# Designs tried in a protein design chat: VH-VL binders against q8vl04. Part 24

Target 1, 152 residues: q8vl04
Amino acid sequence: MKKQERQRYIKRLLSSNEIERQEDFVKLLRAEDIDVTQATISRDIKDMQLVKVPSATGGYHYSMPVQKQMDTEKKLKRTLKDAYVSYATQDKFVLIKVLPGNGPALATLIEAMHYDEIFGTLGDDAHVLIICKSLAMTLELQQKIQRLLSDH
Short names: E, the ipSAE of ESMFold2; O, the ipSAE of OpenDDE; V2, 0.75 times the mean of E and O plus 0.25 times the DockQ between their complexes.

## First folded at step 12 (VH-VL; framework fv_gimsilumab)

Design b4 (at its last look DockQ between E and O 0.43; V2 from the best seeds 0.61)
Fold by ESMFold2, look of step 12:
Structure b4 (fold): chain C 152 residues (1-152), chain A 122 residues (1-122), chain B 107 residues (1-107)
Amino acid sequence: as target 1 above (152 residues)
Amino acid sequence: EVQLVESGGGLVQPGGSLRLSCAASGFTFSSYWMHWLRQVPGKGPVWVSRINSDGSSTYYADSVRGRFTISRDNANNTLFLQMNSLRADDTALYFCARDSSTGEGSYYFDYWGQGTPVTVSS
Amino acid sequence: EIVLTQSPVTLSVSPGERVTLSCRASQSVSSNLAWYQQKLGQGPRLLIYGASTLATDIPARFSGSGSETEFTLTISSLQSEDFAVYYCQQYQYWPLTFGQGTKLEIK
C-alpha cells in the first residue's frame, strides 16, 4: 500500500476514534487488511506532525494539528456563550465580565488561541483582563470577541 | 504631497464582480495600514476593510466578509479591493484611506481619495 | 454599536461667525473621537483626533473639545472655504462608527 493511501486511512481512523498509542494504529489498520509495522506508523506520525490532545476519558489521544486549533476554538465559543456578561475597553485593556467561577477557564482558552493582538491575559473569579499590544489592537480583539459570541 | 486616487468603479448587476484600485503617491506606502470605506450620499462613511503594512493581515466588516478581498502591491504603491457577489446594498462611493499611524494602525484616517462610485442594479 | 448623533443637522451661518457643532455618543468613547470635513465631490479631510488634537496642516481656527459622550467642534471665525459637511467618528468600540453629519451652509 502506498504511503499516501496509508496516511489517508490514518486520518480516517483519527476522525472516528480516540487513539492513544501507536500500537492501536497498527491494530486498527490490520482490521482493515492493512499490514504495517510499528516503525512505519512511527514515521507516519512524525511525517504528519500528529499531536496529542486531551481526551474526554482523561488521557491523551493523537490528533491532526488543525483539529487541536478547532477544538480549542469550539471550547472558547461554548465558554463565552455560557458565561459571558459584558466587556469594556480602556486604553490597551479589554475587561470581560463573566458569571462567577468562569474567569480562569476563559482566560486559559483565550491564551490557547494565541491571538496576535494580545500581550497577556489574566483571570479572576468573575473577570478576564486582556492586555493588548496597542489601542488599535483592542478594536481588532473586540471584532474577534463579537464573532465568537455571534458565531459569524 | 500625499495623494490617493481610486479607480475601477462602475455599474454592475447583482451577483457580479468589480475590482477597485487605489494609486498612492507622496508617502512611503509600505509603512502604512490602508483602508477602504464607503459612503451613501447623505450619510456618514462606513468602514469596509483594512490591510496592514506588508499585507500579511486583513480585516473586514461583517457585511462584506467572504465576498470582498483587500490586497496591496507595495512595489507599485497600489491598494486593491476585489468585490464579488455584489448586492444592491453595496451601492456607494468607495474611498481608499490611509491610516494615520505608521506600523500598528490607529483606525482614524488622515488622507482619503476622492472616491470611485459603485452602482449595483439589475 | 455606538451611535454618534450630530446636531444640528444643518446650520446656516455667515463668514466671520463663531460656529459650534455637537457630537453625542450613545456610550462613553473616552477621548477616541475624530472630526472630518467633507466638501462636495471630495473625500473627507481629518481635522481633529483624540477629541482635541489638531491634525497636520489644519488651521488654528478649528478646535475640538469634550470627552466620554459629549464632543464639540468649534470654528472661531468662519471662512468661506469652511462651508462643508462635518462628521465625527469614534474609534473606542467595534464597529467603528461615524455620525450622520452636520451640513454647514451659507446664510
Scores: ipSAE 0.635, ipTM 0.855, lowest interface PAE 1.3, mean pLDDT 90
Fold by OpenDDE, look of step 12:
Structure b4 (fold): chain C 152 residues (1-152), chain A 122 residues (1-122), chain B 107 residues (1-107)
Amino acid sequence: as target 1 above (152 residues)
Amino acid sequence: EVQLVESGGGLVQPGGSLRLSCAASGFTFSSYWMHWLRQVPGKGPVWVSRINSDGSSTYYADSVRGRFTISRDNANNTLFLQMNSLRADDTALYFCARDSSTGEGSYYFDYWGQGTPVTVSS
Amino acid sequence: EIVLTQSPVTLSVSPGERVTLSCRASQSVSSNLAWYQQKLGQGPRLLIYGASTLATDIPARFSGSGSETEFTLTISSLQSEDFAVYYCQQYQYWPLTFGQGTKLEIK
């Protein structure tokens, strides 16, 4: 499994579970037939900068870094608004056209958001190509793009 | 036979809350995305919210985000919509609907319930 | 958003007649269009998806055609149980949108 896909899965797990230990990530992923080691999960946790927060029942559980996520989203919104030219969709594909020089940066920011709708992202000088997981996910990603563009 | 039966609607004051339920039968509930839509009499339906098969992912219309929560109990074949901070413009007939596709969703709906009415009024 | 305009708003017809309903999109929705039937006091019933594919257990007298911006629902021979409101819906672009509906009533 690709790192980015795995990390999106981790993000999804965090949204649906209170995960206390790194071993719990491994168990949950293996339960989904995803082969992963604790060492890999440890690296992902560091890369994603996960933090431990207090649980309502006591103890601690892993969570996404709220401030980092907010900062990334703000940067994404700003970059998209400043560089945006147009977007079009075809089946599972979303093609965003941007002003020259902005493609790579935008692609990086989109990747950093770990959107569950996205299978993969490619960027060149003036384009970002997003491959969504389904037509339904393409629709949902459209709304995310629209919301980013409209300050919602 | 596929059946969806909504319940929980009623009259509520602005700022109030309601919890809608949808009892599903006649199909493998846990295999399908489920949706809530609403309809004002004389108008076309409006999409409100969706939940994926296992409940790990939810999505909301802008008009209800932060106020409504969609959830599901696959063990009991039930879909829920918790509606908080209700407004007058939330008044409508609320439908649960099955997404036509298994697993990945399609956003067209092959089965609908009969609807449960929600009226928000002072 | 995509605006779907249905015509006519109301159509008075007799059983046995051929009925043609129109749905026009403000911009191309490819073939990502569905048709629904809604009878009084009931939820919508899916008739057509993908512009022309007949849904499960729908009578063959119903058919859909069209692509891009122009779509048509046809009932080859109207039955008494077909008097209802018909909606088109696009699922090409967010947000999802429905037409305002066409009401079939008995002449």
Scores: ipSAE 0.694, ipTM 0.881, lowest interface PAE 0.7, mean pLDDT 93
ESMFold2 (binder alone), look of step 12: mean pLDDT 94; pTM 0.960

Design b5 (at its last look DockQ between E and O 0.60; V2 from the best seeds 0.00; counts 0 for: pae E 2.2 > 2)
Fold by OpenDDE, look of step 12:
Structure b5 (fold): chain C 152 residues (1-152), chain A 122 residues (1-122), chain B 107 residues (1-107)
Amino acid sequence: as target 1 above (152 residues)
Amino acid sequence: EVQLVESGGGLVQPGGSLRLSCAASGFTFSSYWMHWLRQVPGKGPVWVSRINSDGSSTYYADSVEGRFTISRDNANNTLFLQMNSLRADDTALYFCARDSSTGEGSYYFDYWGQGTPVTVSS
Amino acid sequence: EIVLTQSPVTLSVSPGERVTLSCRASQSVSSNLAWYQQKLGQGPRLLIYGASTLATDIPARFSGSGSETEFTLTISSLQSEDFAVYYCQQYNYWPLTFGQGTKLEIK
């Protein structure tokens, strides 16, 4: 499994579970037939900058870094608004056209958001190609893009 | 036979709340995305909200975002729509609909209920 | 948003006649178009998806064609139970949109 896909999965697990230990990530992923080591999870946790927050019942659980996520989203919104030209969709594909020089940066920011809708992202100088997991996910990604563009 | 039966509609004042229910039968409810749509008489349907199979993901139309909450009880094959801060323009016949695809969703709808009417008026 | 324009608004026809309904999109929606039938007092019923694929348990007299911006729903021989309102819906672009409907009424 690719790192980006695994990290999106980790994010999804965090949204639906209170995960206390790194071993718990490994167990949950293996339960989904995803072969992963604790060392890999440790690297992902560091890369994703996960933080431990207090649980309602006591103890701590892992969470996404709220401030970092907010900052990334703000930067994504700003970059998109400044560089956006157009987008088009074809089935699972979303092609965003941007002003020259902005493609790589936008692609990086999109990847950093770890959207569940996305299978993969490619960027060149003036384009970002997003491959969604399904037609439905394409529509939902469009919704997110539109909201970013409209200051929602 | 697939069946969807909406309930909970009625008359409410602006700013009020309603909770709609949709009882599903005849299929594996937990395998499907579910949707709410609404329709004003004489007009086409309008999409309102979506919930994925296990309820971990929800989406809303801009017009209802922050006011409506979609949820589901898979154990009891029931879909819900909690509607708060209701406005006059929320007046419509509300339908629950099954997404035609299992798992990944498709956003076209192969089965609809008969609808439950919601009227928001002072 | 994508505007779907259906024509005609109302069509008076007799049983046994061939019926052709049109749905035009303001821009290309590929083949991601569905057709629904809605009878009075009922919820919509899916007829066609993917522009031309017949939904389960739908009579073969119904067919869909077209792509991009021009779509057609055809009823080869109208039956008495087919008098209803027909809607097209695109699911290629967000937000989802429906046409305003075509009403088939008895002549």
Scores: ipSAE 0.778, ipTM 0.914, lowest interface PAE 0.6, mean pLDDT 94
Fold by ESMFold2, look of step 12:
Structure b5 (fold): chain C 152 residues (1-152), chain A 122 residues (1-122), chain B 107 residues (1-107)
Amino acid sequence: as target 1 above (152 residues)
Amino acid sequence: EVQLVESGGGLVQPGGSLRLSCAASGFTFSSYWMHWLRQVPGKGPVWVSRINSDGSSTYYADSVEGRFTISRDNANNTLFLQMNSLRADDTALYFCARDSSTGEGSYYFDYWGQGTPVTVSS
Amino acid sequence: EIVLTQSPVTLSVSPGERVTLSCRASQSVSSNLAWYQQKLGQGPRLLIYGASTLATDIPARFSGSGSETEFTLTISSLQSEDFAVYYCQQYNYWPLTFGQGTKLEIK
């Protein structure tokens, strides 16, 4: 499995779980039929610069570093400002139209933000389809997008 | 009978602050998302802010972001709007409103209060 | 921003008449449209949501129809307590928007 693909799964685990120990990554990945060694996970934690932060229930868990989150938001904002054309919603779907060539980049950045409103995101050359968890969460996502498109 | 009663409105100078309250009764307040809306007489309402059931998530209209803070006290069935850096165009009748659905909300409002007037004037 | 245009702005009618109020959206809002009644000195009262679903405890004389860009509110037999201002509201696009209102007044 490619390093970038494996690290994507690690990000997903962090969005859905509070993980205290490195071996828990291995166990959770194996539950999804992804077989990795603990040595590989240790290198990924270092490469991703994961940090331990306090849990609400006591103890500590791994989290993405603040610097990477800030960089992702900056890139997302820039990509939207440069390539955004329009969007439409239907039920739980948000379809964003972008200038050709920008769909995959935008979809990747949206996934990296780990928005709670989103069930899933797919991109093609000129579109990003976002599937939200509910109509209200679609409205919440729209508010976030408008905030990113606005200046100051 | 579901009731929402706003209070705390009044006359304030530009740049001033005001704190609105909304007393809720007749329903399980902690189960519902709550909203603030405002209305200039003769115009339709304008959405201002919302807070989810446990207060962990808040959102604001662009025109008030950074100046207004929504909060709730579920133990006392009260919704609040702290308004800072007030401007003349914040002048309106302010309503609290109950979101019609529990869970993830709906953004349409099945019960509203009577409103509390806010006037921002030199 | 979705503009909701209500027609007519004012309608003069007598009790017992059937009235129809219109709301047109500047782009499709699917069926995510609500109707409210507002009397002087009071907050709005939800009548209809989802374009056509009657809200709790609303009299059956109220009904809603339409989808996408064109919506109507119908009062089948106007009662004296129905004289008020009526607003439509869309909740399909951010920001949420309301129409400018239709004032229903006694002839």
Scores: ipSAE 0.451, ipTM 0.762, lowest interface PAE 2.2, mean pLDDT 89
ESMFold2 (binder alone), look of step 12: mean pLDDT 94; pTM 0.960

## First folded at step 13 (VH-VL; framework fv_gimsilumab)

Design c1 (at its last look DockQ between E and O 0.02; V2 from the best seeds 0.00; counts 0 for: pae E 3.2 > 2, off the site)
Fold by OpenDDE, look of step 13:
Structure c1 (fold): chain C 152 residues (1-152), chain A 122 residues (1-122), chain B 107 residues (1-107)
Amino acid sequence: as target 1 above (152 residues)
Amino acid sequence: EVQLVESGGGLVQPGGSLRLSCAASGFTFSSYWMHWLRQVPGKGPVWVSRINSDGSSTYYADSVEGRFTISRDNANNTLFLQMNSLRADDTALYFCARDSSTGEGSYYFDYWGQGTPVTVSS
Amino acid sequence: EIVLTQSPVTLSVSPGERVTLSCRASQSVSSNLAWYQQKLGQGPRLLIYGASTLATDIPARFSGSGSETEFTLTISSLQSEDFAVYYCQQYQYWPLTFGQGTKLEIK
């Protein structure tokens, strides 16, 4: 299984389970016929920046870094709404035009979101170029952008 | 032969709920993104929702976001659409469709079911 | 959103005739356009994707051409089973959009 797909699955597991230990991830994934080692899970946890949060019944369980993500998203939304001019797409490319001086900041925020759709980003003074992983990912990124621009 | 068969449609009152199913056969179901679309008679189809291969990612049209839930059971080759808080403008023929690409989406659809009708009326 | 305008709305034709259907996009969709056939009581069937690539198991009499804003679906010699509604669909910009359809009916 590809890393990205595995990590998406991990995210799904976290949404429906209170997982306390790394070996619990391994067990759950293997139960789904996904061969994985604890070492791999450990790398994923670090890569995904999972955090341990208190459980209602005591102890701790793993969770997505929701607060940090929310803060970054709020900044992204604000920056985009303030600076946005237009965007266009071509194949796997998304070109966002922004007011001068806002390109680098916007690119940085987009990068900080760690969207799975994105291969890479570049920003100049008045543009952000996003390279998506596929045409489908381009469309999904557009959906994200539009939702950010709207008060959805 | 690839086959998609929708079921679960019917008449429901506004505010009601309905659960659609799509039985898939003739291909490796778990390898494909799946979609729901709907069509009003005399009009073109409208995209409603998609789910990736393992169900870890879902997307919805703005008009159904928060009300509809797409899910899948890969063990039983079945796609679902849970529709809550139904409105009159949800009335349509609902299709399940296979995304043309294996493992990733393309957002054009190489196989469609025959559709199941949903009517929301008081 | 991208508006796809198909023309004509209805076309009366006879078997054996060459048929040309048009799909115009409100702005460029590159080559990210698909064509579907829908017969009465059936779901759509994919005919063309990428503006010009024939889908699997589609007869060679169907062909697609065009790019950017102008697209054409051609049936070189219409068969009796080809009477249906034809839709174009773009997948360049979100949201996905379909044309209003062209109905082929028997003359």
Scores: ipSAE 0.758, ipTM 0.900, lowest interface PAE 0.6, mean pLDDT 94
Fold by ESMFold2, look of step 13:
Structure c1 (fold): chain C 152 residues (1-152), chain A 122 residues (1-122), chain B 107 residues (1-107)
Amino acid sequence: as target 1 above (152 residues)
Amino acid sequence: EVQLVESGGGLVQPGGSLRLSCAASGFTFSSYWMHWLRQVPGKGPVWVSRINSDGSSTYYADSVEGRFTISRDNANNTLFLQMNSLRADDTALYFCARDSSTGEGSYYFDYWGQGTPVTVSS
Amino acid sequence: EIVLTQSPVTLSVSPGERVTLSCRASQSVSSNLAWYQQKLGQGPRLLIYGASTLATDIPARFSGSGSETEFTLTISSLQSEDFAVYYCQQYQYWPLTFGQGTKLEIK
């Protein structure tokens, strides 16, 4: 099973369960007919940057890092406000132009958002090329970029 | 010889409108991004707006967004700034300026006009 | 937005002197800095871009240096036509901003 597909299931499990232990991920994924090792789950937890937050009963459970996602989006909006010039789409490609020196920072922030629509990004000094997974996902990403640019 | 000549400035009351023009000659106007800037005597220039070479992309300083509209007529080598809802703090000498690079934009300006004065007072 | 602070505000000098003008940015602008000369009744004239690259038809007595937050414009031997106001401009971040100017006056 692909890593991204497995991690979507992990996200779903977190939205409906309080999971305190890594072995509980294994049990719940097996109930979905997904057989994974605890070593794989451990890597997923690190890759997804899951955090432990207090439970009502005084223990801890795994959760998505909501504050880190907000911080990254804030930095992305700031970088666009500070440096954005224009964008264009063609087929599966989105090309964003920025003021000189800002391409690498923008590319890094876009990667850190972990948009499902994106296959990959490349940046140079004044451009970021985003390669999307499908034509439909390119349109979805374009809408997300438009929302980021429209926020005053 | 590259020349940029602004016109259309004048005296206007707050809330009024003006349309500035910039006549370009001596270069391929349609290949260049163009900008408007303004300057109050004794102070540095302040960037106002930009337009890309074919006019498909525009951008504005926060202080003028929604009130000013930049446009261009590439057939007649003319840049425009429509200024609506004018305020006293829009009073300045207005310049058109050529972006120094073709196609991509460089964001520094190798040729400027002489400026056209705009005064907004009641 | 990025504030550019120029110093001195006014400099009184004689022809033939070597002069240096300073521009300090409130945040790093890498090397994305330009210098302009403006004479009374005229639009600015581009002198330097990229912090140190001389624009076309600008005399070799002009030079620029610096990066990040500290920049210098140098005139190696001042000519009578060099008395003007000088501005720096950054293009690292929107909005594009200019310094307040340094006025170069005859002593």
Scores: ipSAE 0.292, ipTM 0.708, lowest interface PAE 3.2, mean pLDDT 90
ESMFold2 (binder alone), look of step 13: mean pLDDT 95; pTM 0.961

Design c2 (at its last fold request DockQ between E and O 0.37; V2 from the best seeds 0.65)
Fold by ESMFold2, fold request of step 16:
Structure c2 (fold): chain C 152 residues (1-152), chain A 122 residues (1-122), chain B 107 residues (1-107)
Amino acid sequence: as target 1 above (152 residues)
Amino acid sequence: EVQLVESGGGLVQPGGSLRLSCAASGFTFSSYWMHWLRQVPGKGPVWVSRINSDGSSTYYADSVRGRFTISRDNANNTLFLQMNSLRADDTALYFCARDSSTGEGSYYFDYWGQGTPVTVSS
Amino acid sequence: EIVLTQSPVTLSVSPGERVTLSCRASQSVSSYLAWYQQKLGQGPRLLIYGASTLATDIPARFSGSGSETEFTLTISSLQSEDFAVYYCQQYQYWPLTFGQGTKLEIK
């Protein structure tokens, strides 16, 4: 079968399964009467730029790059909803205050989003300091924070 | 030299739709972020939406999110606002505006159009 | 959200007079404040940004000052074309906000 057709099947498998190993792709495709080699799957993983993301069961599973960002975003939203207190901004700085014990987790999640606006992020027990690249980018970051905090 | 000309406003019933256009000239349109703002007579402007230079990033005020869609056609130097599910409180004069910075959103606006009126009523 | 309160609401003045308009923010916006002029039937025109920097092609009779919560726009010698409504706008905090406007009208 053609590469594009095979890769569509791989995307479908990823949407309904947590696939941890390359050989599991081969097994699942065989169950759909698609016979492929592990070398072919390895090439597809590289071509599709699949990434490994943490599983709820421990370990890692394959995901599309877009799906990895969605998983991280859901965790970021939850952490903000649970721990967020307030934020303030000055120049290029955005300072988020959180309930004690939540700063490092929030800082890690923000860094994992790879926001273009951010030069760097530091967390202590009850704060996350975000250093943005410009004032304009603090406004863009504020938009993102407020969207993550909203119900819609 | 810089000109922005809005069009497409009108009278519409609640739940209806309108599509606003903004024709840009006198500058390199594709280098600038563009915005829509609206103004109720006797009040200050209120920000509505923005789109970055190549159209890859958009953002909306909460009051219009999910109902309005901003877009741009850089080949024809035109900015658009598709307004769906219109409500009475969307009634305003609508302006397109150029962001003052190139390649970034400064969120102050150095050129505005004349505005196109939108009235939503039964 | 940041509330910008402009005063006075209306000011009746004659050409040639020196005019000052005020804008007060409900909390500090540093120097991230812009001033606009809006004439009847027209869109706003950017006059000043960064509290005190004149925008391109704005006459030198316009000047801005202030920081944090208190800002002023000054027109050193009012011209007949300066009768309009003037708005301040902050761009430090989301959402962006504008003042309610000050109308300059001929005495």
Scores: ipSAE 0.639, ipTM 0.860, lowest interface PAE 1.3, mean pLDDT 90
Fold by OpenDDE, fold request of step 16:
Structure c2 (fold): chain C 152 residues (1-152), chain A 122 residues (1-122), chain B 107 residues (1-107)
Amino acid sequence: as target 1 above (152 residues)
Amino acid sequence: EVQLVESGGGLVQPGGSLRLSCAASGFTFSSYWMHWLRQVPGKGPVWVSRINSDGSSTYYADSVRGRFTISRDNANNTLFLQMNSLRADDTALYFCARDSSTGEGSYYFDYWGQGTPVTVSS
Amino acid sequence: EIVLTQSPVTLSVSPGERVTLSCRASQSVSSYLAWYQQKLGQGPRLLIYGASTLATDIPARFSGSGSETEFTLTISSLQSEDFAVYYCQQYQYWPLTFGQGTKLEIK
C-alpha cells in the first residue's frame, strides 16, 4: 500500500476511534489486511503531525493536528460562503456552482480537507466538481457542505 | 428471518442520558451499515445516525451531533445509541434499521425494528 | 431540504380495489426514492427502492413508478393486510427526507 493511501486510512480510523497507542494503529490496519509495522506507523504519525490530546476518560489519544485543520476549514468556510451559488448531485458527483474566479481556490481547499468521502476534486472558474467514493458518501459530503454553509 | 429488536427506551428528564440497544439476528450483522431513525407519532421518520460495518465510521444528524454516540458490537450482533444531554425535542420512537446495501451505505432501509420509545420530559 | 408531499393524506378504500399513491418532490431526486409501509405498532417495511424496484419478499401487487419529481406507488388489488401508512423517502440529497405519509383505511 502506498503511503498516501495508508495515511488516509489512518485519518479515517482517527475520525471514528479513540486510538491511544501506535500499536493500536498497527493492529487496526492489519485487521484490514494492511501489512504495516510500528516503525511505518511512527513515520506516518510524524509525517501527518498527529498529536496526543487528553481523553475524556483519562489518558491520551492521537488526533489530527488541530490548528492546521482548523485554519484550512476556516478558509474553506469563508470561501464557500462568499462564493457559493448552488450545488447539485448525480450519482457520485457533486457539482458546486460558485461565483466566477472562485472554483480553483475552493477546489484546492476542499482537497486540503482530505475528506474521506472524496475520491477527487476538480475546479474551473465557476465550478467545483467533486467525485465521491460512493453514493452514500455523496450524501455524507452534502452534510459536510451543509454544515460549512450553515455555520455549524 | 431478519430481526431487529430495540430496547432501552424510557422516560428521562431534560439533560439526562439513555442508552438504546438493538439486537440483530437472521443476517450477517457485520456486513451491513446500521442506522438509527426516530419518529414522532403522526409524522414520517427522521434519520438520526449511521455506523458503517466495522464501526470505523459514524455520521450524525446535526440535531444530535455531539450528544449522541452510535456504536456496535459485532460479536454480539448489537447496535447501540448513547444519548446524552437529552432534550424535549428528542422525544420520539427510535428505530434501528439495516441499510439496504451490503458493505456500503445506501441510506434506504430494508429492515426496521419495532421501535423503542424515548420520552424526555420535566 | 427536499420536501416530499404525499397525496392523498388519507384514502378510504375497500379490499380488491386498485390503489394509487402519489409522492411529489420539491425538486428532482432522480430515481433515489423508496416506499415504505408502516402498520400500526410496527416499524416501516421497505416496499420499493430506486423508484421502481420491488424489495425482497414484497408481494407483486405492489409496484413503483416515476422519476425526478413525480412518483407513484400502486397496489393492484388491495388486500386486508395492506391497510397501513405509506411513506416515500428520498436519498439523493441531504438531509434525508420522508413524506408525511398516506394512510390507507378501510372504507
Scores: ipSAE 0.854, ipTM 0.941, lowest interface PAE 0.5, mean pLDDT 94
ESMFold2, look of step 13: ipSAE 0.562; ipTM 0.824
ESMFold2 (binder alone), look of step 13: mean pLDDT 94; pTM 0.960
OpenDDE, look of step 13: ipSAE 0.848; ipTM 0.938
ESMFold2, fold request of step 16: ipSAE 0.581, 0.627; ipTM 0.824, 0.839
ESMFold2 (binder alone), fold request of step 16: mean pLDDT 94, 94, 94; pTM 0.959, 0.960, 0.960
OpenDDE, fold request of step 16: ipSAE 0.840, 0.846; ipTM 0.940, 0.941

